Miniprotein binders against q5jf28. Designs and how they scored, part 42

Target 1, 318 residues: q5jf28
Amino acid sequence: MERERLIKTVEAILRGAGYRVARLDLKGSCFDLVASRLFLLLFIKATVNIDTITEEQAEDLKRLAKFFKASPLIVGLRSKSGELEEGVVYERFGIYALRPETLYDALLNNELPAVFAERGGLYVRINGELLRELREKHGYSVNELAQLLGVSRKSLLNYERGEQAVSLDVAIQLEEIFDEALAEPIDILRAKVEADLNVKPETPLEREVFERLKKLGLGLVKVKKAPFNAISTEDDIRLLTGIDERKTRSTIKRAEMVAEVGRIVNSGGVFILEKTKAEVVSEVPLIPKESLEEVKDADELIELIDKLKKEIKEKLFS
Below, E stands for the ipSAE of ESMFold2; O stands for the ipSAE of OpenDDE; V2 stands for 0.75 times the mean of E and O plus 0.25 times the DockQ between their complexes.

## First folded at step 17 (miniprotein)

Design y4 (at its last look DockQ between E and O 0.94; V2 from the best seeds 0.89)
Fold by ESMFold2, look of step 17:
Structure y4 (fold): chain B 318 residues (1-318), chain A 120 residues (1-120)
Amino acid sequence: as target 1 above (318 residues)
Amino acid sequence: DPELREARDLLEQAIELLHEAVRLLQEALRTGDSSLLEEAADLLTEALHIVQEAIELAQSTGSDDRAIQKLRFAWMLMRLAILIAREAMETGDPELVELALTLLEWAYEMIQEALEILSK
C-alpha cells in the first residue's frame, strides 16, 4: 500500500533527524505520527492525496497542535490537481501540506521551504527592506525595476513594504539580478494555527464523564478523531482521556496508542469506562466511572492513577 | 545520448547493489546477524553515490523532470534506509530492518519507473 509506505517514510525521516516518534494505527485519526525533539513537537497526518483529509480531522489536528504548542503537518504525494511539487508548501484547512522530500530537507538538511502554492501559481515571500536597499544600490528607480520584472509599480512597492508575495518567476529574476538571497523561509516546524477548543461531548456517557471531571477541577479539550476523547487538564496536569462503555479489543488498542502518544507529548493517560474493574493496559489505567466519585479533586485522581501504575510495576517485578 | 546511456547504465548498476542489500537485510532479519546490516549499509552507500551521479548526468541531458524527481525520491529512500539500518544495528530491533526493507522496495520501484521514462 502506498499510504503505509508513506507513513513509514515519514517515520524514517523523523527518526533520521533524531526525533522520538509514535506511529498510530487508527483509521480515521486526525494524525498518524507524533514526534518530538528538543523544543519541537510535530503532529503529522500522512495521506497520499492531501485532499482526503476531512474538515473534522483537520480541526482536531489543529486542536491538538494548539493545545500542545506543536506544529501540525500534512505529508502527501498528490492533490486532486495532480502531483505535489518538491519544495512547495500547500495548505489545507490552515494546515501546511508538503511532500516527504520537503520534510526531509527541512529536518535532515536544515533547509526550510520558501515556495508556496496559491491560486494563480507559486509564490515566495521576500525580504522587502533588503529588496529596496539592493534596488537603490544598483541605481534602479521603482519604475525601472518594475518594468524589468514585468510587474506594476504598485506591486513592486508592495514587495518592498512586505505586503505582497512575489511570483516564483519574479523571485528567481530578483535573485539573479542582485545575486543575493531574498526569499524568506516558511517555518513548517513552528507553524501557528487557530482552532476552536470548545467541542461538545459526543455521547451521554461522555457528557457525564466530562461533568464529573469538571467537578474535580479539570478542564477538558474534546477531540473526535483520536485514540482518546479529550485532554483533561489543570495547571501542570495533562491526561489523554479515553471514554468507553466497556473494555473491548478497540479499547485496549487505543490505550496502547495513548501510552505511546503520552510518552512523546509528556502526558499521562486514563480510560474511564462505564463497566469495568480497575486495571492497567500499557501504563494507562482503565477505571470505572464510579472511581471519579471516590476522589475529591484532580490531585487525588492523579494519585489514583499513580497507585494503579505502581501496582503493575510490582506485578512485573514479582 | 552517450551521457543518457551512461546514466541508465549507472542506474542498472545501482539496482544490482540494491537487490544485494535487500538480500542481506532479509538474511539479517532471519539470522539476527548484525554484521549483515553493516554490509547492506555499505552497498547502499555505494548505490546512493551511483544514483546521485546518474541524476547529475540525466539533468545535464535535459531529461524529463519526472524521471529526475523519481530518482531524487529513490535517493532519499535509500539514504533513509541506511540511517534506519544503522539504528537497527545499535538497537537490535527487527522492526527497523523491516522498515528499511519497505523503503528499499519503494526506492527500487522509483528507479525502475525512472529508467522507463529515460528509455523513451
Scores: ipSAE 0.882, ipTM 0.957, lowest interface PAE 0.4, mean pLDDT 91
Fold by OpenDDE base, look of step 17:
Structure y4 (fold): chain B 318 residues (1-318), chain A 120 residues (1-120)
Amino acid sequence: as target 1 above (318 residues)
Amino acid sequence: DPELREARDLLEQAIELLHEAVRLLQEALRTGDSSLLEEAADLLTEALHIVQEAIELAQSTGSDDRAIQKLRFAWMLMRLAILIAREAMETGDPELVELALTLLEWAYEMIQEALEILSK
């Protein structure tokens, strides 16, 4: 119940901010929502306790974000240490984590958070050049200002160089002394993340499909915790790829989700099965792996996918 | 504290408006009458102002930060429900009405929990 309310709240925030949103009903997925507006793309994991995200989920979330040039976010209410604070950015596995209110302010009020939590304290990055200019303008020496703030000379010099984050208490004191905003906002909407794109296929069927698609000139990146099993790496070919042994009710549901996600991330979808008849589910073709032997290259595969989509539209309207 | 009493009275009024807005949204789901969505949005707008005033009073009295946080969260949920209800009026999507109802249910719970804290 609480998780579902949280997901719906995040959906409402994104919709209220004018994003196109797809919500996934997939337990264990690395993301629960994907949202797009103009040039912004967000992959969001919604979890009541942000410490419940697994490293594997976080790695896949970062992988998707890096590939789609999107920002990954965790939205939650609490951690192991207690409730999350509004306006504070947390981090899990190199992914920003925040409360719904913080996301609301960023998206609807255009107010980015400046405070981040690290090692049990609250910190701010400040404009170090501006701090130096203000210090000099007010006639403070480095020693005088450091003493006034209760920090070391070395710490103040590191603040002015932008090499060290400032404690929230010191940041507040600086803004009070100079009557000027020094805090640098954290752009949670354009977060840059590192991700390993060299993930190996896990099953024999995935290995076979990956090797065959690679021979066709289509590189794949494995994704473990999504409705699809892989994404294509070619700039001109955006394909969300599912890989299953047989058509199941799970295959159908995942194909529906792939169609929804695909609309948001401007990507096609395909499921490659070990045994199936060619069919289409929610505009996502299900094709037998043998069809990959009939095509010569990736372009012919896309043509096959498009042909299958067209043939079904004609049958539905005939 | 008279201000704390006033804040509680305001929150009780907001709960009444929330209940009426929820009733209208449920009726809109049943009937497909989109005019009920606008009426619900108007009631929620009034309730939103009342909750804002209650937050300000609670802050001025030095009330428990947990109560204030719950009220701010409720305020956000109510604001979102207004936006979603208006979108539902434009699109005719019943799933958006259900979304608004979910937000308002949670807002109600947050206000009740805040009232319990402010009554101690």
Scores: ipSAE 0.875, ipTM 0.956, lowest interface PAE 0.5, mean pLDDT 92
ESMFold2 (binder alone), look of step 17: mean pLDDT 88; pTM 0.882

Design y5 (at its last look DockQ between E and O 0.92; V2 from the best seeds 0.90)
Fold by OpenDDE base, look of step 17:
Structure y5 (fold): chain B 318 residues (1-318), chain A 120 residues (1-120)
Amino acid sequence: as target 1 above (318 residues)
Amino acid sequence: DPELREARDLLEQAIELLHEAVRLLQEALRTGDSSLLEEAADLLTEALHIVQEAIELAQSTGSDDRAIRRLRFAWMLMRLAILIAREAMETGDPDLVDLALTLLEWAYEMIQEALEILSK
């Protein structure tokens, strides 16, 4: 109940901000929502407790974000230490985590958070150049201002260089002294993350499919915690790839989700099965792995996918 | 504290408006009458102002921050429900009406919890 309400709340925030949204009903997925508006793309994991995200989920979330040039986000209510604070950015596995209210303010009010939590304290990055200019304008020496703030001379010099974050209490005191905003906003909508894209296939069938697609000139990145098993790495070929042994109810549901995600991230979808007849589910072709032997290259594979989509549209309207 | 009593009275009024808005949204789902979505959005707009006033009163009295946080969260949920109800009116998508209902149910729970805290 609480998780579903949280996902629906995040969906409402994104919709209210004019994003196109796809919501996934997939337990254990590295993301629950994908959203796009103009040049912004977001992959969002919604979890009541942000400490429940696994490293594997976080790695896949970062992989997707890096590949699609998107920002990964965790939206939650609490951590192991208690409730999350509004306006505060947390971090898990190099992914920003925040409350729904913080996302609301960023998307609907255009108010980016400036406060972040680290090692049990609250901190702010400040404009160090502006701090120096204000200090000099008001006639404070480095020693005088450091003493007034209760910090070391070295700490103040590090603040002015932008090399050290300031405690929230010191940041508030600086803004009170100078009557000017010094806090640098955290751009949670354009977060850059590092991700390892060299993930190996896990099953024999995935290995076979990856090797065959690689021979066709289609590189793949393995994704473990998504409705698809891989993404294509070629700039001109955006393909969300599912890999299953046989058609199941799970295959159908995942194909539907791949179609929804594909519309948001401007990517096609395909499922490659060890045993199936060629069919289409929600505009996503299900093809036997043997079909990969009939095509010469990646372009012929795309043509096959497009042909299958067209033939089914013609059958539905005939 | 008379201001704290006023804040509680305002929150009770907001709950009444929320219940009526929920009723209208449920009826809109049943009938497909999109005019009920606009009426619900108007009631929610009134309730939103009442909750804002209650937050301001609770803050001025130095009330428990836990109550204030719940009211701010409820306010956000109500604001979102208004936006979603209006989108549902434009699109005719019943899933958006269900979404708005979910938001309002949670807002109601948050206001009730805040009232309980403010009554101690």
Scores: ipSAE 0.883, ipTM 0.958, lowest interface PAE 0.5, mean pLDDT 92
Fold by ESMFold2, look of step 17:
Structure y5 (fold): chain B 318 residues (1-318), chain A 120 residues (1-120)
Amino acid sequence: as target 1 above (318 residues)
Amino acid sequence: DPELREARDLLEQAIELLHEAVRLLQEALRTGDSSLLEEAADLLTEALHIVQEAIELAQSTGSDDRAIRRLRFAWMLMRLAILIAREAMETGDPDLVDLALTLLEWAYEMIQEALEILSK
């Protein structure tokens, strides 16, 4: 399938650029890939048509990015309007969207994009202060340069003040006139996003588990479209936290994904189930909700998790 | 159109190298012989340079941008497949060999589509 090829291409780009990568297989998830290198962390949703991303997925992607101080990205091939162009940044719900070639250039060639799509065409933000300096050094008045570019005097003043982006055609003309790089790159690797972190529990079981975790001193960031239901956190503790009524094949698959994500974001994982025996799937404990009453704080929860991992691992492999 | 004919001939040559690289990767998966990964990466590196030459020729003739975009995409996929094959050699991870194969299959399709466009 074309989406699976796209996800694999994005994984290859990330690996080729030296990122540690986790690739997920979860329908409806807010991300398909998470990757880290040095101090960079990326959460990526890959979709052939970028207009198919739902607002709910986008909000969760932004929540994860905000919490982990990561850059969210959408990588795609097309939009409702047609094929995406190489080197152009699009936007969906406040998240940058771009072609895999554009990601490749940013990561493997150190060439960040500068062109973005808006209603009416393609635009570039330019260094307005440098523009003013170059214009003055070349002896142009504002009106003279505006006439040369075919723009209004007011537009040129706005460009110099940083208040207006230029059309791509104008950006090309400016670089030809001054033989200087004026385009300001778009830092897709360190995008800052805003997200509402106040999301209510979706089920009575989830609400009960969240209340128990809060009593242990853990803060919670709820997400709806991920292999886990929340991130449980206190200072140095971070747990990708799943919640299910009982262990199913879906639970096992999600726990495996939580383990992979956790390695990339340096976080632990746990699943809290209404009915289960304590066990471990891929280094992620599955514990009954009653276990939360057996510990008094977050540190003891971590000790329980670590003990379970060691005991069950030794039983399976020794 | 001698330059366009040369570009098409180069692309057919790159396809032959790509097919052989795919066979080597598939054999490496079956046998676990990592030396086949190195051989495949060498063939792909040669094919990559051939595709780049074909792109330059097609651009010089004012060829259809749709073909050139497909060739650039294929070039990227082949470059990535080289990098992934080398990572597979370093790690011994057969899933990386599968990844490289997926990239090459898509690259092959892009080159074929570009050839079709250039032949019209």
Scores: ipSAE 0.891, ipTM 0.961, lowest interface PAE 0.4, mean pLDDT 91
ESMFold2 (binder alone), look of step 17: mean pLDDT 87; pTM 0.874

Design y6 (at its last look DockQ between E and O 0.89; V2 from the best seeds 0.88)
Fold by OpenDDE base, look of step 17:
Structure y6 (fold): chain B 318 residues (1-318), chain A 120 residues (1-120)
Amino acid sequence: as target 1 above (318 residues)
Amino acid sequence: DPELREARDLLEQAIELLHEAVRLLQEALRTGDSSLLEEAADLLTEALHIVQEAIELAQSTGSDDRAIRRLRFAWMLMRLAILIAREAMETGDPELVELALTLLQWAYDMIQEALEILSK
């Protein structure tokens, strides 16, 4: 109940901000929502407790974000330490985590959060150059201002260099002293993350498919916690690739989700099965792995996918 | 505290408006009458102002921050429900009406919890 309400609230925030949104009903997925507006793409994991995210989910979320040039986000209500605060950015596995209200303010009010939580304290990054200019303009020495703030001379010099974040209490004092905003906003919508793209296939069938597609000139990156099993790395060929042994109800549901995600991230979808007849589910072709032996390169594979989509459209309207 | 009593009275009024808005949205789902979505959005707009006033009164009295946080969350949910209801009116998508109903149920729960805290 609470998780579903949270996902729907995040969806509403994104829709209210004019994003195109796809919601996934997939337990254990590294993301629950994908959203696009203009040049912004977001992959969002919604979880009531942000500490329930696994490292594997976080790695896949970062992998998707890096590949699609998207920002990964965690939206939650609480942590192991208590409720999350509004306007505060948390972090799990190098991914920003925040409350729905913080996302609301960023997307609907254009108010980016400036406060972040680290090691049980609240901190702000300040404009160090502006701090120096204001200090000099008001006639404070480094020692005088450091003493007034209750910080060391070394700490103040590190603040002015932008080398050290300031505690929230000290940041408030600085803004009160100078009557000027010093806090640098955290751009949660354009978060840069590092991700390992060299993930190996896990099953024999995935290995076979990856090797065959590589021979066709199509590089793949393995994704573990998504409705698809891999993404294509070629700039000109954006395919969300599912890999299954056989068609199941799970295959159909995942193909539907791949179609929805594909519309948001401007990518095609395909499922490669060990045993199937060629068919299309929600504009996503299901093809037997043997079809990969009939094509010479990645372009012929795309042509095959497009042909299958067209043939079914013609059958539905005939 | 008379201001705290006023804040509680305002929240009770907001709950009444929320119930009526929910009724209209449910009827819109049943009938397909999109005019009920606009009426619901108008009632929610009134309720939104009432909740804002209640927050301000609760803040001025130094009330429990847990109540204030719940009311702010409810306010956000109500604001989102207005936006979603209007989008549903434009698109005719019943899933958006269901989305708005989910938001309003959560807003109701938050206001009730806030009232319980403010009554102690």
Scores: ipSAE 0.883, ipTM 0.959, lowest interface PAE 0.5, mean pLDDT 92
Fold by ESMFold2, look of step 17:
Structure y6 (fold): chain B 318 residues (1-318), chain A 120 residues (1-120)
Amino acid sequence: as target 1 above (318 residues)
Amino acid sequence: DPELREARDLLEQAIELLHEAVRLLQEALRTGDSSLLEEAADLLTEALHIVQEAIELAQSTGSDDRAIRRLRFAWMLMRLAILIAREAMETGDPELVELALTLLQWAYDMIQEALEILSK
């Protein structure tokens, strides 16, 4: 299938660039890959047609990116308008979207894109201060350069102040005239996004568990489209937190994914269930919600989690 | 056009090398012999250079941009397959061999589609 090939291609790009990568197999998830290298962290949604990402997925992707100080990306092949172009950055819901070739160039060739798509065509942001310096050095008035480019005087002033992008054609003309690189790259690897981190629990069980976790001093960032329901956090504590009524095969698969994601984002994992026997799946504890009443604060919760992992490990190997 | 004919001939050669690399990767999966991964990477490296030359020839003839884009995508996939095969050698992870095979299957499809476009 074309989407599976796309996800695997993105994984290969990330691995080829030296990233540690976790790939998810979760229907409807806000991301398909998470990857880290040095101080860079990327959450990537891979979708053949970039217009199929939902607002809920995009908002959750931005929540994860904001919380983990990561760059969110959509990687795709097409939009409603047709094929995506190499080297062009598109945008959906405030998230950059681009082709695999563009990601490849950024990560493997150190060539960040500079061209972006908006209504009316392709555009480039330029170094406005440098433009002004070059114009003055070459003896052009604002009017003279504007005439050469076929733009208004007001537009040229806006370019120099960094307040307006130029069309791709104008960017090419400028670089031809001045024989200098003026294009500002788009930092797709360190994109900053805004997200509302205050999302209500979806179910009565989630509400109950969130209230218990808040009493322990944990902050919560709810997500809807991930293998976990929330991130539980205090100071340096980070727990990818799942919530289910009971243990099912889906619960086990999500715990496995939480473990893999946790290794990339340097976070622990836990599942809180309405009813269960305490156990560990892939280093992720599954505990009954009543266990939250056995601890006083977040530190004691971590101690309980560590104790369970140690006891179960010893039992298996004794 | 002799340059366009040469580009198509190069792409047919690249496909032959790609088929042999796929055979080696499949054998590596069956046998666990990681030296076959190195052989496959060497063949793919040769194929990669051939595809790049074909791209340059096709561009010089004013060929359809749709073909050129497909060839560049295939080039990227083949380059990635080389890198992934090398990681598979270092780690011994058979899933990376399967990943490389997936990339090569897509590269093959892209080259075939480009050949069809170039033959019009």
Scores: ipSAE 0.891, ipTM 0.961, lowest interface PAE 0.4, mean pLDDT 92
ESMFold2 (binder alone), look of step 17: mean pLDDT 88; pTM 0.884
ESMFold2, look of step 18: ipSAE 0.883; ipTM 0.959
ESMFold2 (binder alone), look of step 18: mean pLDDT 88; pTM 0.883
OpenDDE base, look of step 18: ipSAE 0.867; ipTM 0.952

Design y7 (at its last read DockQ between E and O 0.97; V2 from the best seeds 0.90)
Fold by ESMFold2, look of step 18:
Structure y7 (fold): chain B 318 residues (1-318), chain A 120 residues (1-120)
Amino acid sequence: as target 1 above (318 residues)
Amino acid sequence: DPELREARDLLEQAIELLHEAVRLLQEALRTGDSSLLEEAADLLTEALHIVQEAIELAQSTGSDDRAIRRLRFAWMLMRLAIIIAREAMETGDPELVELALTLLEWAYEMIQEALEILSK
């Protein structure tokens, strides 16, 4: 119940900041929310305890973020070490993690966090060039300021060069001494992540479908922990691609989620099934794998998808 | 401590307004009457200011940070509920009313936990 409340709180924060939002209802997914606003796209995993995110989920979250040029985020309340602190950025698997209040401040108050957690405590990166200018204006030598702060001369030089973060306590002391904001914010909305986009198909059916899609000229980015199995791409074509043996209630729910995610990331959706009649669920076609042999290339696949969507609308309103 | 007693009294008042706002949101779901959403948002706005005043009083007394953090979280949830209720009024989307109710239930629990902390 606490996780569902957290997901809904994050949705409310995103909506309050003017984002278009899709909320997923899929346990084990690498993300629970995707949200867009003009030039920003966020994929968010909401976990009460941020240490429960798995490596597999984190890698898929990073794959989606890298492919869509989005910022991945983990939003949570606790870690194995206790409660997360407001205004502090944590990190798991190379993904920033933070409390809902910190996201709220970033999006609704335009106040990005500056404090991050590492082994040894809380730290802040500061504007080293400004620090040097302020020190010189106030007539302090490096040694004099270092003694005032209780740090070594080497540390102070490293701060001025931008080579080391300062402890939170030192950052506060510097602000008191110079009456200037020296902290550099952490841009959680444009985080750059590294991800391996080459993941093998999980099943023989996936392998067969991937090979057929590749013959049509589509590239594939496989994901394991999402309502779809892959993203099929060529030039400006993007298809959130699901793969199942047959239509089940789970397949229908996933197609509905694919439709919602697709609206946010401006991508189409399709499900390729081993056994089905062609139909459309929530504007997402479900087609048999044999249909992939009836088209010559990606453009014809898109035409087939569009034709199916149009034909079903016409039958419903004839 | 008179400031701490005043903070607790303010929080009890906020809870009463929150309960009435929840009742209005639930009735709006049942009836489809969007004017009830506006009334709920107005009550929540009043409750929000009362919670903020209680936070400031608790801070000035040096009260337990655990209580203050819970009250800040509740404040955020109530602020979001106001925003979401107004979106629900504009769009007519009952799922947004349900979202606002979820936020308020959690806010209520946070205020109650803060009251427990402030009482000893």
Scores: ipSAE 0.892, ipTM 0.963, lowest interface PAE 0.4, mean pLDDT 91
Fold by OpenDDE base, look of step 17:
Order: structure tokens, then C-alpha cells, then sequence
Structure y7 (fold): chain B 318 residues (1-318), chain A 120 residues (1-120)
């Protein structure tokens, strides 16, 4: 119950901010929401406790974010240490984690958080150049200001160079002394993450499909914790690829989710099966793997996908 | 503390408005009458102001921060429910009405928990 309410709250925040949103009902997925507005794309994992995200989920979330030039986010209420604070950015596996209120402020009020949590303390990044200018303008020496703040001379010099984050308490004192905002906002909407794109296929069928698509000129990146099994790496061919042995109720549900995600990330969808008749589910073709033997290249595969989509539309309206 | 009593009285009024708004949203789902969505949004707007005043009173009295945090969360949920209810009025999407109802149920729980804390 609490997780579903959290997902719906995050959906409402995104909708209220004018994003197009797709919500996924897939347990164990690395994301629960995908949202787009103009040039911003977000992949969001919603978890009541942010410490429940697995490394595999985080890796896939970063992989998707890097590939789609999106920002990955974790939205949650608590951690192992207690409730998350509003306006504070946390981190798990190199992904920003925050409360719904912090996301609300960023998206609806255009108020980006400046405080981040590290090693059990709260910190702020400050504009070090501005700090130096203000210090000099007010006539403080490095030693005088460091003494006033209760920090070392070396620490103050590191702050002015932007080499060290400032404790929240010291940041508050600086803003009080100079009557000026020094805190640099954290752009959670444009987070850059590193991700390993060299993930190997896990099953024999995935290996066969990956090898065949590679021969057609279509590179794939494996994704483990999504409604699809792979994404195409070609700039001109955005294809969310599902791979299953047989058509199941799970295949149908995943194809529906792939269609919804595809609309948000401007990508097509296909499912490649060991055994199936060619059909379309929610505008996503299900094709037998043998169909990959009939096409010469990736363009012919796209043409086949588009043909299948068209033939079914004609049958539904005839 | 008279201010703390006033804050509790305001929160009780907000709960009454929330219950009426929920009733209207449920009736809108049943009947398809989109005019009930606007009426619900108006009631929620009034409730939102009342919750804001209660937060300010609780802050001025140095009340438990746990109560204040719950009220701020409830305020956000109510604000979102207003936005979503109006979007539902424009689109006619019943899933948005259900979304608004979910937000308001959670807001109600948060206000009740805050009232319990402020009553100790």
C-alpha cells in the first residue's frame, strides 16, 4: 500500500509539473516511472526505503539514464538511519535520492535543493569565487574568517577553491555574515551518471538474438531489470527489445509497458521470441527469431516492424 | 496553549472539507459529472489554506517537528489533488480522479497523525 501511494504521488508531481508520464507496474524493475518534458527526461525508482534498491537495479537505472541522456532519480521516504529530510539530496550507488517534497519543490516551484547528505552529515557546495569576493569586500583575512567560522585556514582556502564542500552549519553562518546566498543548487534534473554499457546477455536465447542483431548492424545493450531485455545502441534506431522463449501473460504485460515507455522516450518496441506467430500487442510486434534470418540489415528489420504494425491497424479497422 | 488548540481546531475543519471533497470525487466517478470535480477542487483549496494556517500556528508554538512535517506533506498532497482533479475535469480521465482520491486518503492519514502528536 505505502509503495503504491508513493508511486502515485510521484506521478502526480510529474503530471502537475506538465510532464508526460508512464507508470510501470513491474515488480523488481529498476524504474517505476519515466517522464518527459521538453528536453528533460527522468527515470524514477520509487522506494519507501531508499536502502532497498539493489546494485543491479541501480546499474540498470544508470545504464538507461546514460543511454537516453536522462536523469536517474530515487524517490523515497526513509533510509536505514531514519526519515529523509526535505530539501536534502541523498545518494545510493551514484544516484540522487530525495523525498517527494524535494521533487515537488524542484519541479513545481523551480527550487532546486542545495543540501546533500554524506557520511551522516549535511553539506553544501558553495560558490568559492563569490565567497572569496565577499570575504575581501568585507575586509576579512583568510585567518579572521576561518576563526569566525571555527574552521581551519586550510578548510577556508579549500572552500574558496571549490575543492571542499561546506558543512550546513558553516554555510548558514556564511550566508548570515554576508547576507547573500552562497549555496550552489544541485541539478537533480540533469544528473550525469557513469554506467557500464558492456553487459553480456544472460540466456542462450538472448545470446543468439544479440549475435544475430549484431550481424544485422544493430548493437544492443543488455538491461536486466526492465520490461525489455535490451536497448539498441544505434542513434538512428531506437528500439526497446524484449526477448522471451514463448508468449505468456508476462510477455503481453511487458509489451504494453514497452509501448508506454516507448511513447515517452521516443522509441519503438519489439519482442523476439523463440516460438511465436507474428502478432502485435499494444503496437509492439511479437516476432519469431526466425524472422531475423529473413532480413538483411537493421533497416529491413525496422521495415518489417512497421509493416506488421500497419497490417494490424488495417485489420482492426476493416 | 490557545494557539495549539486553534491549530487543532483548524485541522479538524480541514478534515471535514477533505471528507466532502472525497465524497464529491467519488460521486464524479460514479456519475461522470465533471462539475463535481471543480467543486471538490474549490473545497480542497479552502482546506489547503486552513492547513497552511495550522502549520504556521504549530511552528509559532514550537510544536513537535514530526507533526509539522506531516502537515507539510499533507499540504503537498492536497495541492497535487487540486491539480489532478482539474486535469481530470479537462480530460475526462477517471484514472486521474482515482489518483486524486489516493492523494487525499494519504493527506487525511497525515493530518490525523499530526493531530495525535499535537494532542499529547
Amino acid sequence: as target 1 above (318 residues)
Amino acid sequence: DPELREARDLLEQAIELLHEAVRLLQEALRTGDSSLLEEAADLLTEALHIVQEAIELAQSTGSDDRAIRRLRFAWMLMRLAIIIAREAMETGDPELVELALTLLEWAYEMIQEALEILSK
Scores: ipSAE 0.888, ipTM 0.961, lowest interface PAE 0.5, mean pLDDT 92
ESMFold2, look of step 17: ipSAE 0.889; ipTM 0.961
ESMFold2 (binder alone), look of step 17: mean pLDDT 88; pTM 0.888
ESMFold2 (binder alone), look of step 18: mean pLDDT 88; pTM 0.885
OpenDDE base, look of step 18: ipSAE 0.882; ipTM 0.958
ESMFold2, look of step 20: ipSAE 0.889; ipTM 0.962
ESMFold2 (binder alone), look of step 20: mean pLDDT 88; pTM 0.887
OpenDDE base, look of step 20: ipSAE 0.886; ipTM 0.960
ESMFold2, fold request of step 21: ipSAE 0.889, 0.883, 0.888; ipTM 0.960, 0.958, 0.960
ESMFold2 (binder alone), fold request of step 21: mean pLDDT 88, 88, 88; pTM 0.888, 0.889, 0.889
OpenDDE base, fold request of step 21: ipSAE 0.870, 0.879, 0.879; ipTM 0.954, 0.957, 0.958
ESMFold2, last read: ipSAE 0.884, 0.869, 0.885; ipTM 0.959, 0.954, 0.959
ESMFold2 (binder alone), last read: mean pLDDT 88, 88, 88; pTM 0.887, 0.888, 0.888
OpenDDE base, last read: ipSAE 0.881, 0.875, 0.881; ipTM 0.957, 0.956, 0.957

